# Ledger of designs, part 291: VH-VL binders against q9nrl2r1430to1533

Target 1, 104 residues: q9nrl2r1430to1533
Amino acid sequence: GGVHELSAFEQLVVELVRHDDSWPFLKLVSKIQVPDYYDIIKKPIALNIIREKVNKCEYKLASEFIDDIELMFSNCFEYNPRNTSEAKAGTRLQAFFHIQAQKL
Below, E stands for the ipSAE of ESMFold2; O stands for the ipSAE of OpenDDE; V2 stands for 0.75 times the mean of E and O plus 0.25 times the DockQ between their complexes.

## First folded at step 21 (VH-VL)

Design m5x (framework fv_erenumab)
Fold by ESMFold2-Fast, scan of step 21:
Structure m5x (fold): chain C 104 residues (1-104), chain A 121 residues (1-121), chain B 110 residues (1-110)
Amino acid sequence: as target 1 above (104 residues)
Amino acid sequence: QVQLVESGGGVVQPGRSLRLSCAASGFTFSSYAMHWVRQAPGKGLEWVAVISYSGKDKYSVDSVKGRFTISRDNSKNTLFLQMNSLRAEDTAVYYCARKPSYSRAEYFDPWGQGTTVTVSS
Amino acid sequence: QSVLTQPPSVSAAPGQKVTISCSGSSSNIGNEFVSWYQQLPGTAPKLLIYENNKRPSGIPDRFSGSKSGTSTTLGITGLQTGDEADYYCATWDDSLDAYVFGGGTKLTVL
């Protein structure tokens, strides 16, 4: 991708970060805080990591950016039972993402 | 009935060792991360250590690191705290506590009744 | 010294309302869920509030939690003699990589 794609990715990440349901996704899960997490989740990711990758121009294709966001949601649903606050926030934020991603 | 019962406390001289146990019942012990929290006489609560459900990952606070080792035996539904090189500052009631199995769970429920460790000369 | 600051004591009469404050920073309360614990004399701590404002089964609705910025508050309405206890706030601190507890507040029912 190019500068125009990266600008769109940054705008979308900012919108996700500002969303009320972003709280489970803002930063990586700590191994000390949740030592079980990395036994289950093999490819951890969070919005701060995705934003760093956007800023460092590490996404070459829009599909790579979308895949990282989808991985973030997939990890949430894999680790957290569906009745948790995390899973509910993830469901709402993922729906918001799908609407905004139509602009990519 | 979800329950945690600690044992193994006692009176010991500085530099000695103690091994605490926490017996779990009423839930699937092997599905939960477990914690140790202590409370010095007349003082507040201090988090000490955590262990993952499998026992693969374990962490302790800097003040006890290298001296205390948390471990578990899932076949016996038992959590342990091996305490070496004990100091007067380690005198406290030691509680085991369960943490919920989700990524932003930042609370402890249930707690054991506690077991008392007194390090004195 | 505790990274979460609570008043050492609070007192009120039966039937009154009390609030117990807990102040932290952006590395703990500002970014994390908060829980509150009641410790009756000679007993283990008991969970009162989790995820800022939720009650476990069996905790009456006269206990409430709220969070604003880097501070959280435990509210107790209809105060009863059986509420005499030490109360602790707790959360995760991402700068320390540790769970932290407030210094505790002794509630006296006058």
Scores: ipSAE 0.672, ipTM 0.879, lowest interface PAE 1.1, mean pLDDT 91

Design m5y (framework fv_erenumab)
Fold by ESMFold2-Fast, scan of step 21:
Structure m5y (fold): chain C 104 residues (1-104), chain A 121 residues (1-121), chain B 110 residues (1-110)
Amino acid sequence: as target 1 above (104 residues)
Amino acid sequence: QVQLVESGGGVVQPGRSLRLSCAASGFTFSSYAMHWVRQAPGKGLEWVAVISYSGKDKYSVDSVKGRFTISRDNSKNTLFLQMNSLRAEDTAVYYCARKPSYSRAGYFDPWGQGTTVTVSS
Amino acid sequence: QSVLTQPPSVSAAPGQKVTISCSGSSSNIGNEFVSWYQQLPGTAPKLLIYENNKRPSGIPDRFSGSKSGTSTTLGITGLQTGDEADYYCATWDDSLDAYVFGGGTKLTVL
């Protein structure tokens, strides 16, 4: 996509990073902190990686950007049971994302 | 009741080896990552190593890397720490502790009672 | 030296309240959840607080935790002689890629 779309992606990523519920998503899960994470999650992703892809103009369509954000939430819900702090943060942040993404 | 019991500590000379065991009961051992944490006499707690629920992934603090090996046998509900090339600074009480499997903000609960390792010449 | 700094000792009388501080940086407390442990003389550590402010089953509500910025505190109200112990904070450190403990605080109840 165009310059307008890239700016919109960066603005949205910045808003996600600033959200109180972004803490599980700011960077990749450490395999030492959570040693079984990568045995379960095969396509890891985090906001820092998504932001880097935005800055390198790797998203050609809004749908590609949205797919990476949704993959991030999908990974969270696959690894973490619904009653965990991570899953609750993910649920709230995903709802926030869906409202903001309507502007894309 | 969830319980961890360590054994295998003792007094050894520098350069020797010891193998510590931690027997788990009262929970599904194979579902939890496990830690080793140590405490030198009169000092604070120091994290040593972690192992995934399956035993495939294992990590240790740099000061013991290449000398200590964490392992587990899920069929026997037992965690191990193989300690080679022991040094005076490895003198400590060694605790095993469970990591809750589902939290990135993992903590240590329960803890075993500890087993004492003294490296002395 | 510990990555997380705690006062070496605190003291108070029975029935009083105390706070034990634990200070870190953006690579640990600032970005990660904190847990607190009580170690009675001659015993193994026991979990008091996890995820900054949650109590496990069996821990009375006179124990509380809070986090602000790169620091965390353990609060103890209604002090009892049985609270005399060493207290440790703990968290994950992103820069070290390791779990870290504070240096410990000895609580004396006189």
Scores: ipSAE 0.661, ipTM 0.868, lowest interface PAE 1.1, mean pLDDT 91

Design m5z (framework fv_erenumab)
Fold by ESMFold2-Fast, scan of step 21:
Structure m5z (fold): chain C 104 residues (1-104), chain A 121 residues (1-121), chain B 110 residues (1-110)
Amino acid sequence: as target 1 above (104 residues)
Amino acid sequence: QVQLVESGGGVVQPGRSLRLSCAASGFTFSSYAMHWVRQAPGKGLEWVAVISYSGKDKYSVDSVKGRFTISRDNSKNTLFLQMNSLRAEDTAVYYCARKPSYSRAYYFDPWGQGTTVTVSS
Amino acid sequence: QSVLTQPPSVSAAPGQKVTISCSGSSSNIGNEFVSWYQQLPGTAPKLLIYENNKRPSGIPDRFSGSKSGTSTTLGITGLQTGDEADYYCATWDDSLDAYVFGGGTKLTVL
């Protein structure tokens, strides 16, 4: 895509950031907090990075934007066991994303 | 059953070195990142250093960077803190602690009983 | 000098209830999970509360935690003399990229 699609990406990212379950995804995991994270997760990403990419017009296709959001959820489920608060928040936020992404 | 036991503390003069040990038992030590946290006499808690489960990645608070080195021996279930160029402000009880391997877990459980380091002339 | 502010002391009689406050900012308590630790005289810290309001196995329900905005509180009901200790709140600070602890609150049960 175009400028109209990029505006839709910004609106969706804002909706995700404001969601109660966004807390595991707002910023990258700190190496001090979790030194093992980057040995397991090879393509780290977070909503602040995705939002910056939207603002810099780095997504040329809606599929590229969707892939980055899905990567973010995939990383969460790969690192965190299913019974954690992180994984539960990720499951709910991902469902919300799938509903909102129908607008794209 | 899950236990952490520190040793190696003592009284030393400024500029000297000490090596602290933390013996772990009752859990798979090699599956956890491990931390050192200290507490100066009559003061609060201060995070000092962390080491990844493999021992490959290490981070420490700026005030000890270049002087303290965290390391581990997974074959012996032991965590270490090498403390060089000790200063009076390093006087504290040093605790080793385990943290859950969740991406947003900011709590420590269990803690060792602590070992006391006194840097005094 | 603490990023998280706690009252230095609090006191109450046996059987009463007490609350210990901890105030931070949007970069720490406002954005991240909070934990609470109990430190009995001469002992190591013990985890009392994690993820704002959850208790580890073995911690009685008379200990509770809550978070609102940039502040958190530890509640203790049915006070016992064995509760005399220092209590610390703790969390992560996104801006400092660091673990932060409150200055501690000394609880006296008299």
Scores: ipSAE 0.707, ipTM 0.894, lowest interface PAE 0.8, mean pLDDT 92

Design m6a (framework fv_erenumab; at its last fold request DockQ between E and O 0.95; V2 from the best seeds 0.86)
Fold by ESMFold2, look of step 23:
Structure m6a (fold): chain C 104 residues (1-104), chain A 121 residues (1-121), chain B 110 residues (1-110)
Amino acid sequence: as target 1 above (104 residues)
Amino acid sequence: QVQLVESGGGVVQPGRSLRLSCAASGFTFSSYAMHWVRQAPGKGLEWVAVISYSGKDKYSVDSVKGRFTISRDNSKNTLFLQMNSLRAEDTAVYYCARKPSYSRATWFDPWGQGTTVTVSS
Amino acid sequence: QSVLTQPPSVSAAPGQKVTISCSGSSSNIGNEFVSWYQQLPGTAPKLLIYENNKRPSGIPDRFSGSKSGTSTTLGITGLQTGDEADYYCATWDDSLDAYVFGGGTKLTVL
C-alpha cells in the first residue's frame, strides 16, 4: 500500500492504544514476571511493536497489519482463560478493532 | 484445601548451605509458576525467586543470584530453594507462594506459613 | 529503601475507618495491578485485595482498595481489634523487572 494506507494504520494503532481495554497489550509480557509465557506463546506481539513496525513502514499490505493485530488477540485468548480480566479486555478491544478496521 | 507448607529452615553458620522445601496440595501444582518471598526479622517482604510451571526457566533477585537455586519436582508436588554461601543478611522467614497463571497477574495467593533461616556465628 | 512508600503506622478507634496509602511510580503502580496483604502478628501474609480493588472470597467488604495515578489506598471500615496487623501493598515494577512490596504499615486499634 501507499502513504494514505500507512497513515490509516497509524491512526488505528493510536485508537487501539487509547482504548481503556488496551492495558494487556501495550507491551510484551515480561519473561521474569511470567516465566512460562514464551513456552506457550511462540509468536509474541504487542501494540508497541506493531506501532514501531508501522513507523518503519514494515507492513506492505493491509492484511499483514491486520494479521499482527489478530495474532495479538489470539495470543491473549490462548494464554488466558476466558473469565480473566485479560481475556475480557481482549474481547472488547477486538470488537472495537473490527469496527475501526472497516475504515481501512 | 489449597495448602503450601515450608520446611528445612534452621540455624546455620555463615558460608553453610540449607535446602528449603515447600509441599503443595489441593491444586494442580504443575500448572503454576511458584515463588519464594522472604522477610528479615522486623522488616518487610522481599521477592526472591520464581520458577516456571515445567521448571525450565528460573529467575532470582540479584542479591542471591549465583548462591540460591530455585527448583521443583512436579511428580512430588514440591518446590525447593537451595541456599549456598549463606550470609547474615539472608536471615529471614522464607515463604513459598503461588501466583495465578494470567499474563498480567501480580499477586500471590496462597502463601505458606514460612520457615525460619537464621545465619549467625 | 522500599520502591513503594507506605506510612510506618496508622491508628484509629474500634468502629472507625482508616486508610493506608501506598505511593509508587509510572513503572509500577501507574501501569500494573496492585495487591494488598494483611499480616497478623506471627503469621504469614494473607491476600486482601487483588487487581486494585477486588476481594478474594472470605474477605469482608469492609476492606476496599482503590488506585489513582501512581498511588493506591487500602480502606478498612468498621475497625475491629482483630484488624491490628501489618499491611503491605505490592505490584510489579517494569524498570526493575521485579515484584516489589511497600515497607508495610502497622495498624493499631486504640
Scores: ipSAE 0.769, ipTM 0.909, lowest interface PAE 0.9, mean pLDDT 93
Fold by OpenDDE, fold request of step 24:
Structure m6a (fold): chain C 104 residues (1-104), chain A 121 residues (1-121), chain B 110 residues (1-110)
Amino acid sequence: as target 1 above (104 residues)
Amino acid sequence: QVQLVESGGGVVQPGRSLRLSCAASGFTFSSYAMHWVRQAPGKGLEWVAVISYSGKDKYSVDSVKGRFTISRDNSKNTLFLQMNSLRAEDTAVYYCARKPSYSRATWFDPWGQGTTVTVSS
Amino acid sequence: QSVLTQPPSVSAAPGQKVTISCSGSSSNIGNEFVSWYQQLPGTAPKLLIYENNKRPSGIPDRFSGSKSGTSTTLGITGLQTGDEADYYCATWDDSLDAYVFGGGTKLTVL
């Protein structure tokens, strides 16, 4: 039930963080580093935030968890052109996520 | 063809003001965050300030807060640095630099040739 | 004083290989892209390496960058007299919330 699902979310986040292509997503973009970012991205999110939400049991449904992960990737693709390292990493990590999410 | 050209440097006494300009060409200026980086004589590089593409968001290093103001005029493809209450330690070559608009970019390209600011009694 | 640590100077003869190290921490080099700049005497910095190991157009392949852990290295092979310059590493520091540079390394071609 809920406990098992929570554990699954935790494990999936761990796997995402450990992935080689997680670097664009580990933390929120700094306003000073990229002052333009938040003019474009209105719902910023990162793996550390998602992990926190998991730890706080804020995800009651798998769909909610998946939505946040997809939002994270969507933000990446919205801000970064396709040929950037960020977008390429996002593409690979998203593919990995989709495979792992089938186990939820 | 991408170019940044700084101007406005000079010799001033402590407490005085100076306004630097950076003229951009060869790229869509209004699409990029712009930076000022300075280099004291015989010293290394120090990041000074950043301004977003629209000019709405501005940040600077603590040592210049309250004294320096970064701004831009996108209609003129020009970046500015208003320097007030200048101190001897502000003596440096001031470079304007462009930052690529990638979410995890950490580098600058290109740099201007710099303009020299000397603060001396 | 500099957040990133570089050797003050390096020297080698023409044709030789040199490496310039740059050491930081987990809050900067460990988690962020590193760049390298060449500053010829009396000139502005020029980007040599970005994203740890990528070269901009016009930079010859005898310049290389690598990153491991919290350190990065600039490699220069086939050293030329024209390579005599100051070299700076740079990145973003999460803890300081600022762009940071190394102290610079003066490369002398003997």
Scores: ipSAE 0.889, ipTM 0.957, lowest interface PAE 0.5, mean pLDDT 96
Fold by ESMFold2-Fast, scan of step 21:
Structure m6a (fold): chain C 104 residues (1-104), chain A 121 residues (1-121), chain B 110 residues (1-110)
Amino acid sequence: as target 1 above (104 residues)
Amino acid sequence: QVQLVESGGGVVQPGRSLRLSCAASGFTFSSYAMHWVRQAPGKGLEWVAVISYSGKDKYSVDSVKGRFTISRDNSKNTLFLQMNSLRAEDTAVYYCARKPSYSRATWFDPWGQGTTVTVSS
Amino acid sequence: QSVLTQPPSVSAAPGQKVTISCSGSSSNIGNEFVSWYQQLPGTAPKLLIYENNKRPSGIPDRFSGSKSGTSTTLGITGLQTGDEADYYCATWDDSLDAYVFGGGTKLTVL
């Protein structure tokens, strides 16, 4: 990725972090808080990890960035039943992401 | 009806051991992480330990780490707390409690009625 | 000291309303869901409020919760003598990597 792509990724991550529905995604799930999580979710990820990868220029393609964001949502829906506050927040934030991702 | 019943408490001298049990009924025990929470006489609640639904992952607060071991037997719907090298500060009512398996859940429901552990000379 | 600070006691007359505060920090209440528990004398804690403001089935609407910044409040309206109990707030603390409880508030209905 180029300078323009990195700037776009940073802007999008900042918008996701500031969204009211970002709370389930801001940081990795603690294995002490939720020890069941890592028995089910094999590739954990969160917005703080994705933001760090953006800042370290670890995404070479927009598709790699999008894949990590989609993995984050996929993990949420796999672990949390659809009627949970987490799954509802994830559904709304994912829709917001899809709209913003058009700018990538 | 969902129910948790603790047992195994008693009066012991410092340095001794006790094993607490928590019998679960009315729900699929093997689908939930389980917790131990204690309350010293006249004091507030203190979280002690957690175990994953499978028993694979377990954690305890630093003050009991190396002395207390949480375990479970899903075939018997029973949660355990093995307490070794007991100290006076371990004197408390010990509650088992369930927490929902949601990624950001921070609440406990139901709770057992508690079992009393007194460590005295 | 508890990392979540509650007043040690509150009191009011039957039929009145009270609020019980619980103050924390950005490592706990500021970024995590809060729950509230009622403990009647000689009994186990009972869940009153979860996810800041939701009531479990069977908890009357006289009990309510709210969260603002790093603080949370339990509201009880239409006080009854049966509401005399200790009340605890609770959440997760990111810096301690542990569940934490407030020090408790004794409610007296006179």
Scores: ipSAE 0.770, ipTM 0.908, lowest interface PAE 0.7, mean pLDDT 93
ESMFold2, look of step 22: ipSAE 0.755; ipTM 0.903
ESMFold2 (binder alone), look of step 22: mean pLDDT 93; pTM 0.941
OpenDDE, look of step 22: ipSAE 0.872; ipTM 0.949
ESMFold2 (binder alone), look of step 23: mean pLDDT 93; pTM 0.943
OpenDDE, look of step 23: ipSAE 0.871; ipTM 0.948
ESMFold2, fold request of step 24: ipSAE 0.710, 0.761, 0.749; ipTM 0.888, 0.907, 0.906
ESMFold2 (binder alone), fold request of step 24: mean pLDDT 93, 93, 93; pTM 0.945, 0.945, 0.948
OpenDDE, fold request of step 24: ipSAE 0.888, 0.887; ipTM 0.957, 0.957

Design m6b (framework fv_erenumab; at its last look DockQ between E and O 0.89; V2 from the best seeds 0.84)
Fold by ESMFold2, look of step 23:
Structure m6b (fold): chain C 104 residues (1-104), chain A 121 residues (1-121), chain B 110 residues (1-110)
Amino acid sequence: as target 1 above (104 residues)
Amino acid sequence: QVQLVESGGGVVQPGRSLRLSCAASGFTFSSYAMHWVRQAPGKGLEWVAVISYSGKDKYSVDSVKGRFTISRDNSKNTLFLQMNSLRAEDTAVYYCARKPSYSRATHFDPWGQGTTVTVSS
Amino acid sequence: QSVLTQPPSVSAAPGQKVTISCSGSSSNIGNEFVSWYQQLPGTAPKLLIYENNKRPSGIPDRFSGSKSGTSTTLGITGLQTGDEADYYCATWDDSLDAYVFGGGTKLTVL
């Protein structure tokens, strides 16, 4: 194939980024914007970091990639109460992820 | 009734210090990061500083860094701003404000009524 | 010299609709929630709009917000003389690592 063929991990990350509910997950939370975040969330992760790890081939197993994506959602649900816009977006994006992860 | 009430403003000479207080009521103060925002006479709003729930983490805008220190006493539901080495350009109404504790929240509600600091020779 | 640009003033007659624009960049409005504040003369700012287009309890639905790209707009329909105030947009800016406010728009109702 061509050089523009995406790996399954890259294709999935691109679809997550394009999803309307990706906005809480695109980049890490700023510690100045939310100064308590990193005292509560000990393993921060975001889509831009996951995408970079895919591009650098840092995932050896599909389970490692899936674990980082699920960590991203669990951080959202741990920090944000269930009725917040962030948690609702996380719920919808996680459901989308589970459907798309069947391609892995 | 959620309420924020600032106090401690006044007229001071350049180079002097002043300490502002903000008394909070009607909500669990220790569950919110708290902020100071100021407004120079006839000018717009400027974010000044934030302090975490516990008081552990503090950040301020560069123009006041090293001169202003934000702090809190959660047992007294009180937010503070210690202002040292005051300059004429620090003249403003100072508001305390609460931000929701969500990971992407960017809005302030409520605001106090403000306390006026005038730095004049 | 705010990073968020608002017109200095806007005016309209009672009963009319007015819009107040706020322009920013991808480091702020483009990727962050926007809020709007009303400041009546001699008073503290009051939240009108949060999360781009949501109204807190007690704010009538004639106030609305929208966002497109790096711009946001406050809409006020059924304009009343009591709406005469300064209006500020606000958001977070990732490049400055700070909360930022627009320069404010003075609404005159005549």
Scores: ipSAE 0.777, ipTM 0.901, lowest interface PAE 0.8, mean pLDDT 92
Fold by OpenDDE, look of step 23:
Structure m6b (fold): chain C 104 residues (1-104), chain A 121 residues (1-121), chain B 110 residues (1-110)
Amino acid sequence: as target 1 above (104 residues)
Amino acid sequence: QVQLVESGGGVVQPGRSLRLSCAASGFTFSSYAMHWVRQAPGKGLEWVAVISYSGKDKYSVDSVKGRFTISRDNSKNTLFLQMNSLRAEDTAVYYCARKPSYSRATHFDPWGQGTTVTVSS
Amino acid sequence: QSVLTQPPSVSAAPGQKVTISCSGSSSNIGNEFVSWYQQLPGTAPKLLIYENNKRPSGIPDRFSGSKSGTSTTLGITGLQTGDEADYYCATWDDSLDAYVFGGGTKLTVL
């Protein structure tokens, strides 16, 4: 049921945050640090935002939760070239996510 | 081959204005956010301002807000810093610096040679 | 008064190893990449280390960077007279929403 799914989402977010490659995704990019980020990325998202949505029970379907996580990775790969530390971390974290998401 | 060259520094009295320029070459200037960093005589480095690649977004340190304006002309590969109402504490070498376009990058490379601004009565 | 704290000076003889520390907090060094710059007398800063421990092209492997917790360290081995300079650590500070620098360390080669 819904409560069981919410618990699964919470646990997955915790695992993502604790992962060594989560550092690019923990929070939104600062507009001052990267002033051109939001000219390129139109739907910014981060793990702290996703966590809040989970806590507020905003995800009715697992697909909605997965979509936000995938958006997070998509944004990373859109803005950062493949050879950057951010993109490399994203690649590894996404692979981890895909494995864990199969349990949902 | 990547190079930044500052100009426009000088000696002025308090309350006066100066306009600094930074000429960029050897890279696609319009693809990078650009920064100004200053260094008072015998002191450390202080971040001053940043401008996005398009020039649409600008930010500066609180101590210069309302007085300094960062801008750029991508057609001329030039960065600017308009400095109004100058104060003695604005005395410094002013560097332009390039910021790599990564989401979590925190470093600058390269830096210009700097241009000296002296504000004294 | 710098957000990042460095020792004001260090010294060593040629050929020796020196380390320069840079201490911050969880809002800067704790969760952001750190860079190091060398500033020779009368010159502009030059990037030595970025992303905690990476060297740009042209920087010799005598220069190294490491990060632990809320502190970072620049290491210089095989010290040369030409290494005499000021060294600055730098990073982003989330709480200040600004780029921040250490106070700088003057390295004297004896």
Scores: ipSAE 0.878, ipTM 0.950, lowest interface PAE 0.5, mean pLDDT 96
Fold by ESMFold2-Fast, scan of step 21:
Structure m6b (fold): chain C 104 residues (1-104), chain A 121 residues (1-121), chain B 110 residues (1-110)
Amino acid sequence: as target 1 above (104 residues)
Amino acid sequence: QVQLVESGGGVVQPGRSLRLSCAASGFTFSSYAMHWVRQAPGKGLEWVAVISYSGKDKYSVDSVKGRFTISRDNSKNTLFLQMNSLRAEDTAVYYCARKPSYSRATHFDPWGQGTTVTVSS
Amino acid sequence: QSVLTQPPSVSAAPGQKVTISCSGSSSNIGNEFVSWYQQLPGTAPKLLIYENNKRPSGIPDRFSGSKSGTSTTLGITGLQTGDEADYYCATWDDSLDAYVFGGGTKLTVL
């Protein structure tokens, strides 16, 4: 699959979801759990939203898909200190993503 | 030395009001979301309310919505719980607690020593 | 009857090992970090374990936590009489959009 194949985006999202380090990224942060999150993070996103966008054919270019995944990691590193479990998981998952994204 | 000290508890009749305070010291109070957790006599712990570091965002458990209001004064390093229309079921020790500002954190540390609220007729 | 289920009591002799279980579901323990608290009689809860298996500074290594699937356990080795307390597991529940605590387990050291 090429860069315009929706099946390629779906396959990559499924592999990200299945990865052991996906836990900080599976769903949006709750306002009740972390009430200050949305004062700091202005463009929230998570794997469940990205997967929904893939399924609705909302990504026309591979760059748009990649930008949403990178935004997800950027939000993690902006909110969470580097020594947190969230930031460490994000670092490992982002490295995995960069390897897989070369196929897009 | 990080410390939380609650005050304002007492004995009150149903339908009355109390205002609890929690004085914070030893950390940058304005950088943390703060919580109230209660414990009825001989029972377990129950989360009550949270407030964001700025005080703009407030959330509470359904059983106290419309009756309890959480607030804070960052200039005084103090957290408050305004309790209106008190019911017998609100009888508990009330603890204030801090939670770390991580996106998936679920733990509370430190806790105050608690202040006792008894609602009796 | 809490969302997180703990045995109401456990007992062991000094020097022994005890484990306290806490059972939940995919909406809480299965997807979220778990913490454990010790409450000595007449005192406030004290954090023992956070993020499933980490200890805050000052907590001895004889206290340990583990998580598997939708269940978590608190382990205490080298049991001491000063460990007599109520122990609570706690986490976040995605479905309830709320923090939840187990019903508590009373540890008796005889």
Scores: ipSAE 0.795, ipTM 0.909, lowest interface PAE 0.6, mean pLDDT 93
ESMFold2, look of step 22: ipSAE 0.750; ipTM 0.899
ESMFold2 (binder alone), look of step 22: mean pLDDT 92; pTM 0.928
OpenDDE, look of step 22: ipSAE 0.875; ipTM 0.949
ESMFold2 (binder alone), look of step 23: mean pLDDT 92; pTM 0.929

